# VH-VL binders against q9umr5, part 126

Target 1, 268 residues: q9umr5
Amino acid sequence: SYKPVIVVHGLFDSSYSFRHLLEYINETHPGTVVTVLDLFDGRESLRPLWEQVQGFREAVVPIMAKAPQGVHLICYSQGGLVCRALLSVMDDHNVDSFISLSSPQMGQYGDTDYLKWLFPTSMRSNLYRICYSPWGQEFSICNYWHDPHHDDLYLNASSFLALINGERDHPNATVWRKNFLRVGHLVLIGGPDDGVITPWQSSFFGFYDANETVLEMEEQLVYLRDSFGLKTLLARGAIVRCPMAGISHTAWHSNRTLYETCIEPWLS
Below, E stands for the ipSAE of ESMFold2; O stands for the ipSAE of OpenDDE; V2 stands for 0.75 times the mean of E and O plus 0.25 times the DockQ between their complexes.

## First folded at step 5 (VH-VL)

Design ge27 (framework fv_mavrilimumab)
Fold by ESMFold2-Fast, scan of step 5:
Parts: structure tokens; C-alpha cells; sequence
Structure ge27 (fold): chain C 268 residues (1-268), chain A 123 residues (1-123), chain B 111 residues (1-111)
């Protein structure tokens, strides 16, 4: 019998968007109980990420309690950041595989249609003025906005990403690291043709320096300092990297080849 | 705003084919996802298929695969559903409906429905 | 047959509250797919009443409300009126059938 799978969606998503993923799981692992968490859909996905973490936490507790053998998480786009925080704040999670599906783990610095809809006159170069205000931090997208030209503002103003990445001090950092390290596997998925996640290497804990040159995970201070356990997980053989070209942002949960290559092997 | 007007009632012999039309007004057909749902007399609703805008292709319910074809004529804003090899159990009212995505709620719905076309299959 | 189970009939008097249940499984409502509700008056096409579990289209009175919990959903109608007499259908998506599914329908009688 397979472990239950919990799916956490992204910005402006709904459970219907994951129908192909659920069909693939049913075909390869028949009998798997898969639950897409039907919370913070549509405009509600713009709520502050800590609010979403609280709501998703309440939803996952009974599912985890019914599955003493463990559960798997599949977390898409913004949802991958929600899952990062869930694994840190839950003292008793029993997650085996955490599958992060094109999530901006080190943040976002790119123009998208979502951004233009929310802030029509803004460009990536000036969004820091809005996002790094108290008002801006009430929007989920600003919680992981990471302007490499204003890193000091990001470190001071980010109420979510800088804290869960251990880039700024927090009283709970030691407990969050201990909790996160209980995960069995951290499966990172992303690719150069995503078109939304910028830089795409953010899905693999890489990010821009001040010159917009991408530095990979092993060159990041959060990795080198082992702030929340990445270096420890890598040393344990618990980090899986699965990049794939040719996949656009909205296709990660509906591409059969990606599923078979990057997701299927981690669903026990 | 959106209005769906379907073709008139049809009477067919077993083994024949029927092609039902659905004329769209108030929006252009290319902006809409049209799905087809049938209802046998005194029975419930049954989804047959329709255009999936996320996939960019038409999908059919498994039990109708190979017998149903759904097409569109964008020049006349008309969608069609053709069902072949008709049997008596295909006697039903056939509806077209628009499937819309409400980005505010993140939800899909069958929001506008045609008036229905009665197809009777009898010898 | 229908994969979503509804009671075949419910009844109530004018002004009362009734609820119509829709019971699914792990492949549809239990998988997290949302539920829509449709009202069908005799001799007419279905009309969207509720979508996305609890959202009401413009023009639908607030007497109609929807909810979802676990593998089931419910439609609540308060302040029953004679014109509410109709068939009601729930709908969701089903991953095992790879398509949209409807409940068997519930006939509401207002007496």
C-alpha cells in the first residue's frame, strides 16, 4: 500500500489544475490516497504566506495522523514555499518525500502577468518599493520577492522567505531546522523553459548575485552555513535534483514524462 | 451576455448518426470552452466531453470514445456534437454548456447552458 | 451509474430549511475537487446554482448555500419557496474516470 499524497497548489490555482497529476499517480500507484488541499484558491492565494501556512497546517494534521507510515507532499510553485514552512513549524510531521515542483525556493525576481495584473505600472526593477513595505508584505507574492539589487531591504523587510531560509535571525530557527531535517527526501524539480520562475535555478536553491549572475545552491550562504539543513540533507543523500527542459510553468503537473522521471520514483 | 441556441429535435433510426449544433452569441466561440451533457428521459445528467482550455484540446468521456466527435466552426460561432452508431439508449436531451474559469475564486463551472436538443432513436 | 450519491428526494414546507447531500469518494470530492450544484426546473435546461463548493453566481439568492467536507458536499436551501421545487444535481471531477461526473439528482418537493 502506498503512502498518502498531499498536494499544495500555487498562485491562482485550483484542485482541477492537478487532474493529470492525480491520473498519473492512480495509473502507476493504484490505491494511493491523493488529496489536493482546496484552500486559498484564486485570489485567496494572495493572502500572506504565514496565514496560508496556518490554514494548510490545520488541513494536513488529520491526514498525517491517519498515516503512521508517513505521507508525501507535492507542492507546486508558491505552494513549495508553504510546504517549506510546514515542515519547519510542525514538530511532529511524518513527511517522507517533499516534492517541490518549480517553486521559487530562493525567491522571485522577474516580470510575470500576475505581477502586471496586481501592479500594472511596476517592473521588477521598482517592485521593491512596494513589496518591502508593511502593506506589500500582506501579499503572498511579496513574501518571496527577492530583489538582488536591494538585498539589504529583502533581509530587513521579508516577513517570510528570509526567515524560513535562515537569512535573518528568528527565535525558532533551531527548532525549525530540527523539524525540517526529519524529511526523508527533498526532491527539487524545475527547468530553464518555465518562463515564470526567475531565475529558474531558484527552484534548486540557486539565485542571482548583485550582477544578476546565478550562483548555485552550494555557493549560497544559507547552504554553507547550513542555516536550515540543506548541507546536512545533501550529505545524507536526501536531496534529489531533477531539472527538465521544455516545460512551461503551468505544465509541471501535467507532463507525463516529467511525472515518470522526477515524481513517480519518490512515491513509495 | 452569453446565449447558446441549439438545433431542433431529431428522430433517427438505430445505426444512424446525429449532429447537434450549438450557436454562440454574446462572445466569440474562440473565447469559450463548450462541453456536451446529455439526459435520458427521467434520468440524470451525463457528461460527454468538451474542449479543455488548459490542455488546448477536446476530451471525451471514456464510454463515448470512438462514437462522438465534437467540432467548432469559428466563422459562424457554432459548436457541433456528432454521435454515431445510434442505439435506443442514446435517446436523450443533449445540452451544450460553456465551461468558464473564474480567476477570482480559482474555480471552473458550467455557467451557461443551451436549451437542449431532443434526439429520439427508434425503429 | 452515477458516482456521486444524492438522496432521490427531499421535501419541506414553505419557509423551512432543507439540505441535499452529495457523497463522493477518494477519486473525486475526497481528492480535493470542488463541487458545483445545478437546479433544473421541469422542462428546462439546468441552471448553475453554486460553483466551487460555496460560490454563488450573480442572480442566485443567498438562501442557497454550499459546503464541502471530506468526501461529501451539501446544498442548503433556507426559506423554501414553491418555485424551488425542482431537481438538484451536484457535480465534481473524477480522476479515475478522467472526466466530469454528476450526482444522480434529488427531487425537491415543496408542500
Amino acid sequence: as target 1 above (268 residues)
Amino acid sequence: QVQLVQSGAEVKKPGASVKVSCKVSGYTLTELSIHWVRQAPGKGLEWMGGFDPEDGETVYAQRFQGRVTMTEDTSTDTAYMELSSLRSEDTAVYYCATVSYDWKTGRYSFDYWGQGTMVTVSS
Amino acid sequence: QSVLTQPPSVSGAPGQRVTISCTGSSSNIGAGYDVSWYQQLPGTAPKLLIYGNSNRPSGVPDRFSGSKSGTSASLAITGLQAEDEADYYCQSYDSSLKGWVFGGGTKLTVL
Scores: ipSAE 0.729, ipTM 0.878, lowest interface PAE 1.6, mean pLDDT 92

Design ge28 (framework fv_mavrilimumab)
Fold by ESMFold2-Fast, scan of step 5:
Structure ge28 (fold): chain C 268 residues (1-268), chain A 123 residues (1-123), chain B 111 residues (1-111)
Amino acid sequence: as target 1 above (268 residues)
Amino acid sequence: QVQLVQSGAEVKKPGASVKVSCKVSGYTLTELSIHWVRQAPGKGLEWMGGFDPEDGETVYAQRFQGRVTMTEDTSTDTAYMELSSLRSEDTAVYYCATVSYDWKTGRYSFDYWGQGTMVTVSS
Amino acid sequence: QSVLTQPPSVSGAPGQRVTISCTGSSSNIGAGYDVSWYQQLPGTAPKLLIYGNSNRPSGVPDRFSGSKSGTSASLAITGLQAEDEADYYCQSYDSSLRGWVFGGGTKLTVL
């Protein structure tokens, strides 16, 4: 029978947002047990990411324990960062496919409606003043704010992303790398018409340099140093890149062509 | 406050069609998602369908596909539900309801309901 | 038949606690879809009582509470009052049916 699928949502999302994804899975893999974790919904998605990781960890443990053959993760937007941390902190995860739907894996540097709601007078150029404060780091969105013009501040103040990416040292880095490398497949999905994730290449571990020129994954220091295993995964053929144009940020989980092309092949 | 006012009771013969209206006040129809739910006498609630703003289209429950049509007139803030090929088992109270997303909790709910329209199908 | 299973009736005396269960499956409550509860007084339209598993709309007293675990949900009513006598319905979304689904309803009788 098919491996269970666990879905981790993003900022301001709910389980209902994934109804089309679950319908597609039921059509192509009937009998698959799919669970959308209904934790940290709505405003609670603004809670610090390490708090969310702890809560989602408690929810996934019994699901993984019941599936000795393994499970798949589908993680949307901010949820992809939660899943990155889960795979690193869990010494015993049995995840086969980790499918990342338009997640800012190297961080976010762009104006969005979410930021304007939280910080109405801010611009992307000055948000570093708020996000890299202790108060700002109590908000999930600031945990992955990555200002390429203030990289020193990002490295010093980021309580989440800089640590899970191995951009700043952590005592558990070696264990986190070992745990992450147990994943069967890392499936990266994103595209130029997303409209929210900035730069969109962040979903593929690309990001801005100090001149706002995008450098792809293979040019990133975290890849070159193999800080958490990207180079090792790529070498063993475990990284899948599936870019698709014409898809807006809220449509990644509801587009049939995307599902058939980028997700369906990785659900065993 | 949102208020939903439905058209009056109807008596129809088997094979006929019925069209129930639901007038919205307190909000414009374009800001709301109207769904329809029916209840046979002494029985439970049954969802029939409604407008899904995320999809931009109306979705119908499988058992009503081909017999039900749900439309909206935004100029009069009125939603309609038309059920054709009526059978005796279609005798029920038909409700319109708003389906709302509360971004604070991340939750959907059927938060406002019309008073209901009794449709009786008999010879 | 109803997709979500509720007991057809439950009863209690004033001041007591009653619990109404709502049992689903892997395609609805088990898939992570949240549960809402509706109260229907005789001859009236349903009224939203609980949404998103445990949230109360303005005006609903705190003696009504909801919870969800696995493939099931429950509505608890403490300090039972005569005016609570009504039919109660649970509701969720079902991915296999591609639509919202309701429980069969529970008639609460206050003795």
Scores: ipSAE 0.725, ipTM 0.876, lowest interface PAE 1.6, mean pLDDT 92

Design ge29 (framework fv_mavrilimumab; at its last look DockQ between E and O 0.88; V2 from the best seeds 0.00; counts 0 for: pae O 2.9 > 2)
Fold by ESMFold2-Fast, scan of step 5:
Structure ge29 (fold): chain C 268 residues (1-268), chain A 123 residues (1-123), chain B 111 residues (1-111)
Amino acid sequence: as target 1 above (268 residues)
Amino acid sequence: QVQLVQSGAEVKKPGASVKVSCKVSGYTLTELSIHWVRQAPGKGLEWMGGFDPEDGETVYAQRFQGRVTMTEDTSTDTAYMELSSLRSEDTAVYYCATVSYDWKTGRYSFDYWGQGTMVTVSS
Amino acid sequence: QSVLTQPPSVSGAPGQRVTISCTGSSSNIGAGYDVSWYQQLPGTAPKLLIYGNSNRPSGVPDRFSGSKSGTSASLAITGLQAEDEADYYCQSYDSSLTGWVFGGGTKLTVL
């Protein structure tokens, strides 16, 4: 029998957006219980990420309790960051595969239609003025805004991403690391044609330096210091990287080839 | 505001085909997702198919696959549902409806409905 | 039976509260798909009453409310009025059928 699958959506998403993903799972792993968490949908996806983590935690607890053999998480876009924090704050999670679908794991530094709607006069170069304010940190998208030209402000003002990545100290860091390390597999998925996640390598823990040159995961301080366990997971053989070209941001959960190549093998 | 006006009642013999139209006004057809739902006399609602609001592809309910065809004429803002090989159990009121996304809630709904077209299949 | 199960009828007097259940399974409501409710007055097309589990469209009175838990959803009508006499249908999406599904309908009778 297959482990249950829990799906966490992204910005302005709904459970309906995952209908193709559920169809693929049903075809290849018939009998799998799949639950898309329909919390923080639409405009509510803009709520602070720590608030979303609390709500998703409450929804996930009874599902995990009913599956002593373990569960899998599939977390899309912003949802991948929610899942990162969820795995760190839960002392008793039993997640086997954490599948991250094009999530900005090291942050976002790029213009998107969502940002233009929220902040129509802002460019990526000046969004730090809004996002790194107390008011801006009440919006989920600002919780993972990572301006490589104002890294000092990111480190001091980010109420979410800098903390879960261990880029700034936190009293709970040791416990969060211990909890996260219980995951069986960290499956990272993303690609150059996403068009939204900037840089696209953020989905693989790569990111811009101050000159906008992308440094990959193994060159990041968070990896080198093993701040939340990436180096330990890689040494354990628990990190899977599955890049795919030709897939736009809204297509990661509806592309059959992507599913068969990057997701299906991890749904034991 | 969106208004859907359907073609008039039809009486068909078993084995024939029927094509029901749904004229859209108050908005352009290219910006809407039209779905079809039927209701046999004294029975409940049954979804037949429509245009997927996210990818624009036609999707049909399994039991109608192979004998239903849904099309659109954007020049006249009219959607069509053609059902072939008619049987007596196809006697029903056929509705067109719009499927809309509410960005505030992240939810889809069948928010506007046509008045319905009665199709009677009799010998 | 239909994929989503509703009681065939429910009744109440003016001013009372009634609740209409909609029971699904792991492939629809249990999979996280939201529930919409439709009101159908005699001889008319269905009208959207509730969408996304609990949201009311403009013009729908606040005495209509929806909820969802596990594999089931519920429509509550408080302060019943004569004009509420109608058929009520729940609706969700089903991943096994890869399509939209409706409940069998509930006839509400108001005295």
Scores: ipSAE 0.778, ipTM 0.895, lowest interface PAE 1.3, mean pLDDT 92
Fold by ESMFold2, look of step 6:
Structure ge29 (fold): chain C 268 residues (1-268), chain A 123 residues (1-123), chain B 111 residues (1-111)
Amino acid sequence: as target 1 above (268 residues)
Amino acid sequence: QVQLVQSGAEVKKPGASVKVSCKVSGYTLTELSIHWVRQAPGKGLEWMGGFDPEDGETVYAQRFQGRVTMTEDTSTDTAYMELSSLRSEDTAVYYCATVSYDWKTGRYSFDYWGQGTMVTVSS
Amino acid sequence: QSVLTQPPSVSGAPGQRVTISCTGSSSNIGAGYDVSWYQQLPGTAPKLLIYGNSNRPSGVPDRFSGSKSGTSASLAITGLQAEDEADYYCQSYDSSLTGWVFGGGTKLTVL
């Protein structure tokens, strides 16, 4: 029978939003147990990401225990960062496929109006003033904010992304890398028409240099230093890149062609 | 304040059709997702279908596929449910209701309901 | 036959606590879909009491509370009052039926 699937949602998301993905899985993989984790919904998705990682860790333990042959993770948007941290902190996870569905894996530097409702400024050039403060780091959005023009502030202030990327010294870096490397496959999904993830190549561990030129995964220092295992995973043939154009940020989990092409093959 | 006002009671013969209207006030129909729920006398609630709150397309419960059509007229802020090939088992109160998203909690619910329309199918 | 199972009736005296259960499956509550509760007074349309498992809309007294665990949910009513006498329905979404589902209803009698 098929391995259970655990779904981790993104910012301001709901379990209902994944109903099409659940339907596709039920049609192609009948009998698969699929659970959308019903935690940190709505505005609770703004809680610090380490708090979310702890809560999701507690939720996945019984699911993994019931499935000794392994589970799959499908993690959408912000949820993909939660899942990557989860794989680093759990020394006993049994995840085969980690499917990262349009997640800002190298960070976010997007100019969006929804930040005006939370902060006095929505301009990406100004958000470092808020995000790289202790108050700002209490919001999930700021935990993965990555301003390429203030890299020193990012490296010093990030309480989450710089740590899970191994960009800042910390005592757990070696054990987190070891744990993360136990994943069977890392499936990276995203595309140029997403409209929210900026740069969209962040979903593939690409990101801006100081000139806002996108450097791909293999050009990033975290890859070159193999700081959390990307180079090792790529050398094993464990990284799958599945870009797809024509999909907006909220449609990744409701597009059948994307499911069939990028997700379905990995749900053994 | 949102109000849903439905058309009046109907008496129909088996094999006929019925079209129930639901007029929205306090919001525009484009801001809402109207769903239809029926209740046979002395029985529970049964979802029939509606306007998907996320993508706007119509979804019908499987048992009504082929017999029901749900439409909306945004110029009059009126939703319609038409049920054809009526049988005695279709005797029920038919409600329109909104399915709404609360961004603070990330949750959906049937939050506003019409007064109901009694449809009686009898020869 | 309801997809979500509720007891057909419950009763309690004024001031007491009652609990109404709602039992689903892995394709609805167990898949992570939330539960809502509706109160239906005789001759009236249903009214939303609880959504998102435990949230109360404005105007619903705080003596109504909801919870969800595993494949089941529960509505609790404390400080029972005569006006609480009604039918109560739970509701969720079901991915195998591709649709919204309601429980069979529970008649609450205030003694």
Scores: ipSAE 0.561, ipTM 0.826, lowest interface PAE 2.5, mean pLDDT 91
Fold by OpenDDE, look of step 6:
Structure ge29 (fold): chain C 268 residues (1-268), chain A 123 residues (1-123), chain B 111 residues (1-111)
Amino acid sequence: as target 1 above (268 residues)
Amino acid sequence: QVQLVQSGAEVKKPGASVKVSCKVSGYTLTELSIHWVRQAPGKGLEWMGGFDPEDGETVYAQRFQGRVTMTEDTSTDTAYMELSSLRSEDTAVYYCATVSYDWKTGRYSFDYWGQGTMVTVSS
Amino acid sequence: QSVLTQPPSVSGAPGQRVTISCTGSSSNIGAGYDVSWYQQLPGTAPKLLIYGNSNRPSGVPDRFSGSKSGTSASLAITGLQAEDEADYYCQSYDSSLTGWVFGGGTKLTVL
């Protein structure tokens, strides 16, 4: 039998958004138990990511317990960060494949529709004033806002991304790294035509330097220092990078070619 | 508030076609996703198909594939459902309904319904 | 025959609490898809009663409530009134059928 699949949605998503994904899985892996976690939907997806991590943890624990052979995680957009954090805080998870579906794994620094809606009078260049404030960090989007021009503020004020990245020292960094390294495979999916994740390379742990030049994963300090296990995972052959062009942000979970190429191989 | 007004009752013979209209007001048709649901006398509700706003296309229930056609006239804010090769079992009240997404809750719902159109198929 | 299973009928006296169950499967309710409930008064079109498992549209009294657990959902009506006599339908989405699905309906009789 196939391992259960747990799906974690993104910002403002509903379970209906993943109907095609479920259809694909059912067709190619009949009998697979797929659960789209119905938590923090719609506006509630704006709640602090640590709160979401706790909620999703409570939901996945029973599922994992009933699947001693292991489970697969498909985590879309913001959900990818939630899942990474989840795997960092859980010392007993049994995740075989962690599929990060167009997630801003290294953070977000771009003007998007979501940003314009939440902060209509702010540009990405001055959003640090809001996001790196105590009240700003009460919004999920700010929890992974990564301003390359204000690294000091990011490192000191980011209550989520900087911590799960191990960029800011904290007492759980070693344990979180150990926990995250329990994953069988880390499948990173994204592409240049996403239109939301900025830069799109963030889905592959690439990101801007101080001059807004995009550096690859291997050039990032989190990799070089192996602060949360990326270097170790890569060395193990446990990181899979699956870039695909021609896919918009809202279509990653509903593209058959993408599914067959980047997702299906890891659901066995 | 959305209002849906459907066309009047129809009587058809087996093998014929019927086309039911659904006039939208309050909002424009381009702002809404219209779906069709029928109900045989004394029976339950059955989804026939409708516009999927995420896919940008009309989706039909498998049972009605090849026999039903759903169209829209945005100039008159009217949606249409045409069912061909009518059978006695197609005798039912046909409803149009809006399927809306609430971004605050992240939920879909059939939130507004037409008054229904009775279609009788008899020899 | 319906993808979602409901009891054919339930009854209660005025002022009582009644519940209507809706049982699905792993391809619909169990997959995480929302459950909506509709009230259909005799000779009228269905009316949205509950959406998103437990949300009430404006105008729906709080004596109506919905819940979902596992592969099942439930509609609860407290303080039953004569006007509540109607047919009630649950609804969800089914990934295996690629479409919306309804329960078979439950006739509620107020004694």
Scores: ipSAE 0.125, ipTM 0.701, lowest interface PAE 2.9, mean pLDDT 94
ESMFold2 (binder alone), look of step 6: mean pLDDT 88; pTM 0.911

Design ge3 (framework fv_mavrilimumab)
Fold by ESMFold2-Fast, scan of step 5:
Structure ge3 (fold): chain C 268 residues (1-268), chain A 123 residues (1-123), chain B 111 residues (1-111)
Amino acid sequence: as target 1 above (268 residues)
Amino acid sequence: QVQLVQSGAEVKKPGASVKVSCKVSGYTLTELSIHWVRQAPGKGLEWMGGFDPEDGHTVYAQRFQGRVTMTEDTSTDTAYMELSSLRSEDTAVYYCATVSYDWKTGRYSFDYWGQGTMVTVSS
Amino acid sequence: QSVLTQPPSVSGAPGQRVTISCTGSSSNIGAGYDVSWYQQLPGTAPKLLIYGNSNRPSGVPDRFSGSKSGTSASLAITGLQAEDEADYYCQSYDSSLSGWVFGGGTKLTVL
């Protein structure tokens, strides 16, 4: 029988948004137990990411305990960062495939409708003033805001992303790295037509330098230092990269071709 | 507030088709996702289909595929449900309802309902 | 047979608490899809009572509450009143059917 699949949603999502993904899984892997975690939905998705990690952790523990052969995670958008932290803080996770659907793994630096909705007068160039304050860090989207023109502020103020990426030191870093390295496969999915995740290569651990030139994963300091295990995972063949053009941000979980190409092969 | 007003009761012979209308007021039809639900006398609610609020396409329940067609006339803010090849088992009250997303909770619900249209299939 | 299972009837006296269950499976409630509840008074259209497991629309008194656990959901009515006599339906989404599904309905009788 197939390993159970746990789905972690993104910003302002609902379980209904994943109906096509669950239908695809049922068609190709009938009998798979799939659970979309029904936590931090709607405006609650704006809660600090560490709070969300704690809640999702409580929800995944009994699912993982019932599946001694392991589980798969499918984590969409902001949810991919929650899953990154889950894999680091859980010393007993049994995750085989961690499938990251267009998640800003190195952070976000883009003008999006979500940001304009929350901060109508903000542009990406001045959002650092809000996000890198203690008040701003109480909002999930600011927890992964990564302004390449104020990298010093990001490194000092980020309460979440800089810590889980090992960009700033943390007492638990060694344990978090050890825990993360237990994952069987890290499947990274994203593409140039996403339109929300900026730069789109953030889904593959690439990111802007100070001139807004994208440097890929292997050029990132977090990779070169192996801060949380990316270099080790790549060396053992555990990182899968599956870029696909033509897919907008809200379509990653509802595109059949993407599912068949990038997700289906990893749902043993 | 959204109001849904449905067409009047219909009596049809087996094998005929029926087309029920649902007039929307309070919003334009293009801003709403209309779904259809029926209820046979003394029985429960059965979803038939509707406009998917996320995809922008009409979806039909499996058992009605090939017999039901749901259309919209945006110029008159009216949604339609046409059911063909009528059987006595299709005797029911047919409801239209709006499906809305609440961004605060991240939830969908069938929040406003029409008054219902009784369709009787008899010889 | 309905996809979501409800008891056909439930009864209580005025002022008491009544609970109506809604039992699903791994393809609907168990998959993480939320549950809505509808009240249908005789001769009327259904009215939304609870959505998203536990949220009340404006105008629904807090005597009505919803909860969800595993593959099941429950509607609780406290301070039962005569006007609560109605049919109650649960609803969720089902991934194996690719559609919305309703429970068979529960007739509440206030004794």
Scores: ipSAE 0.728, ipTM 0.881, lowest interface PAE 1.6, mean pLDDT 92

Design ge30 (framework fv_mavrilimumab)
Fold by ESMFold2-Fast, scan of step 5:
Structure ge30 (fold): chain C 268 residues (1-268), chain A 123 residues (1-123), chain B 111 residues (1-111)
Amino acid sequence: as target 1 above (268 residues)
Amino acid sequence: QVQLVQSGAEVKKPGASVKVSCKVSGYTLTELSIHWVRQAPGKGLEWMGGFDPEDGETVYAQRFQGRVTMTEDTSTDTAYMELSSLRSEDTAVYYCATVSYDWKTGRYSFDYWGQGTMVTVSS
Amino acid sequence: QSVLTQPPSVSGAPGQRVTISCTGSSSNIGAGYDVSWYQQLPGTAPKLLIYGNSNRPSGVPDRFSGSKSGTSASLAITGLQAEDEADYYCQSYDSSYSGWVFGGGTKLTVL
């Protein structure tokens, strides 16, 4: 029998957005219990990420408790950051595969339609003034805004991403690392034609330096310091990288070839 | 407010085709997702298909695949549903409805409905 | 028959509470797909009553409420009125059918 799958959506998404993904899973792994968590849908996806983590935590506990052999997480876009925090704050999670679909794991530095809707006169160069304020940090988008030209402000003001990445100290960092390291596989998916996640390599823990040159995961201080366990996971052979060209941001959960290549092999 | 006005009742023989229209007003057709639902006399509602804005494509219910074609004429703000190879079991009221995504709640709904078109299939 | 199961009829007296159930499975309500409810008065088109499990469109009174638990959903009508006499349909999305599905409908009779 197959382990149950829990799906965590992204910004402004709903359960309906994952219908193709559920169809693919049913075709290749019939009998799999798949639950798309319909919490923080629509504009509620703008709520602070720590609030979302708490709500999703309450929803996943009974699902994990019913599956003693483990569960898989498929987490899309912003949802991948929620899942990273879930794996760190839950001292009893039994997640086997954590499948991250085009999530800005090192942050976002690019204009998006959602950001333009919230802040229509803003440009990515001046969003740091809004996002790194206490008011801005009440919006999920700002929780993972990572301006490479104002890294000191990001490190001081980010209430979410800098903490879960271990870029700023937190009293719970050691426990969070221990908890995250219990994951069986970290499957990273993303690609150059996403069009929303900027830089796209953020989905693979790469990110801009101060000159907007992308440095890959192995050159990041969070990896080198093993702040939350990336280096340890890579040494175990537990990190899977699955880049694919030709896929736009809203198509990661509805592309059959992507599913067969990057997701299906990790659903036991 | 969105209004959907459908074409009048049709009587067809088995094996014929019927094409029902749905005229949109109060909004442009390009801003809406039109779906079709039928209801046999005294029976329940049955979804037939419609334009899926997330896929950018028209999708059809499995049991109607190959017999139904749904098209749109944006110049006249009119959606069409054509059902071929008609059988007596296709006697029903055919409704068009808008399917909307409410970004505030993250939810889908069939929020506006046409008045319905009675299609009678008899020999 | 229908993919979502509803009782064929329910009844109540004016002022009372009635509940209409909608039973699904792991491929629809159980998978996390939300539930909508429609009211159909005799001779009219269906009218959206509840969407997204529990949300009311503008103009729907708060005596109509929806809820979802596990593989099932419920529509509750409090302060029952004669005008509520109608057919009620639940709806969700189903992964096995790759489409939208409706319940068989429940005829509400106000005694």
Scores: ipSAE 0.611, ipTM 0.836, lowest interface PAE 2.4, mean pLDDT 92

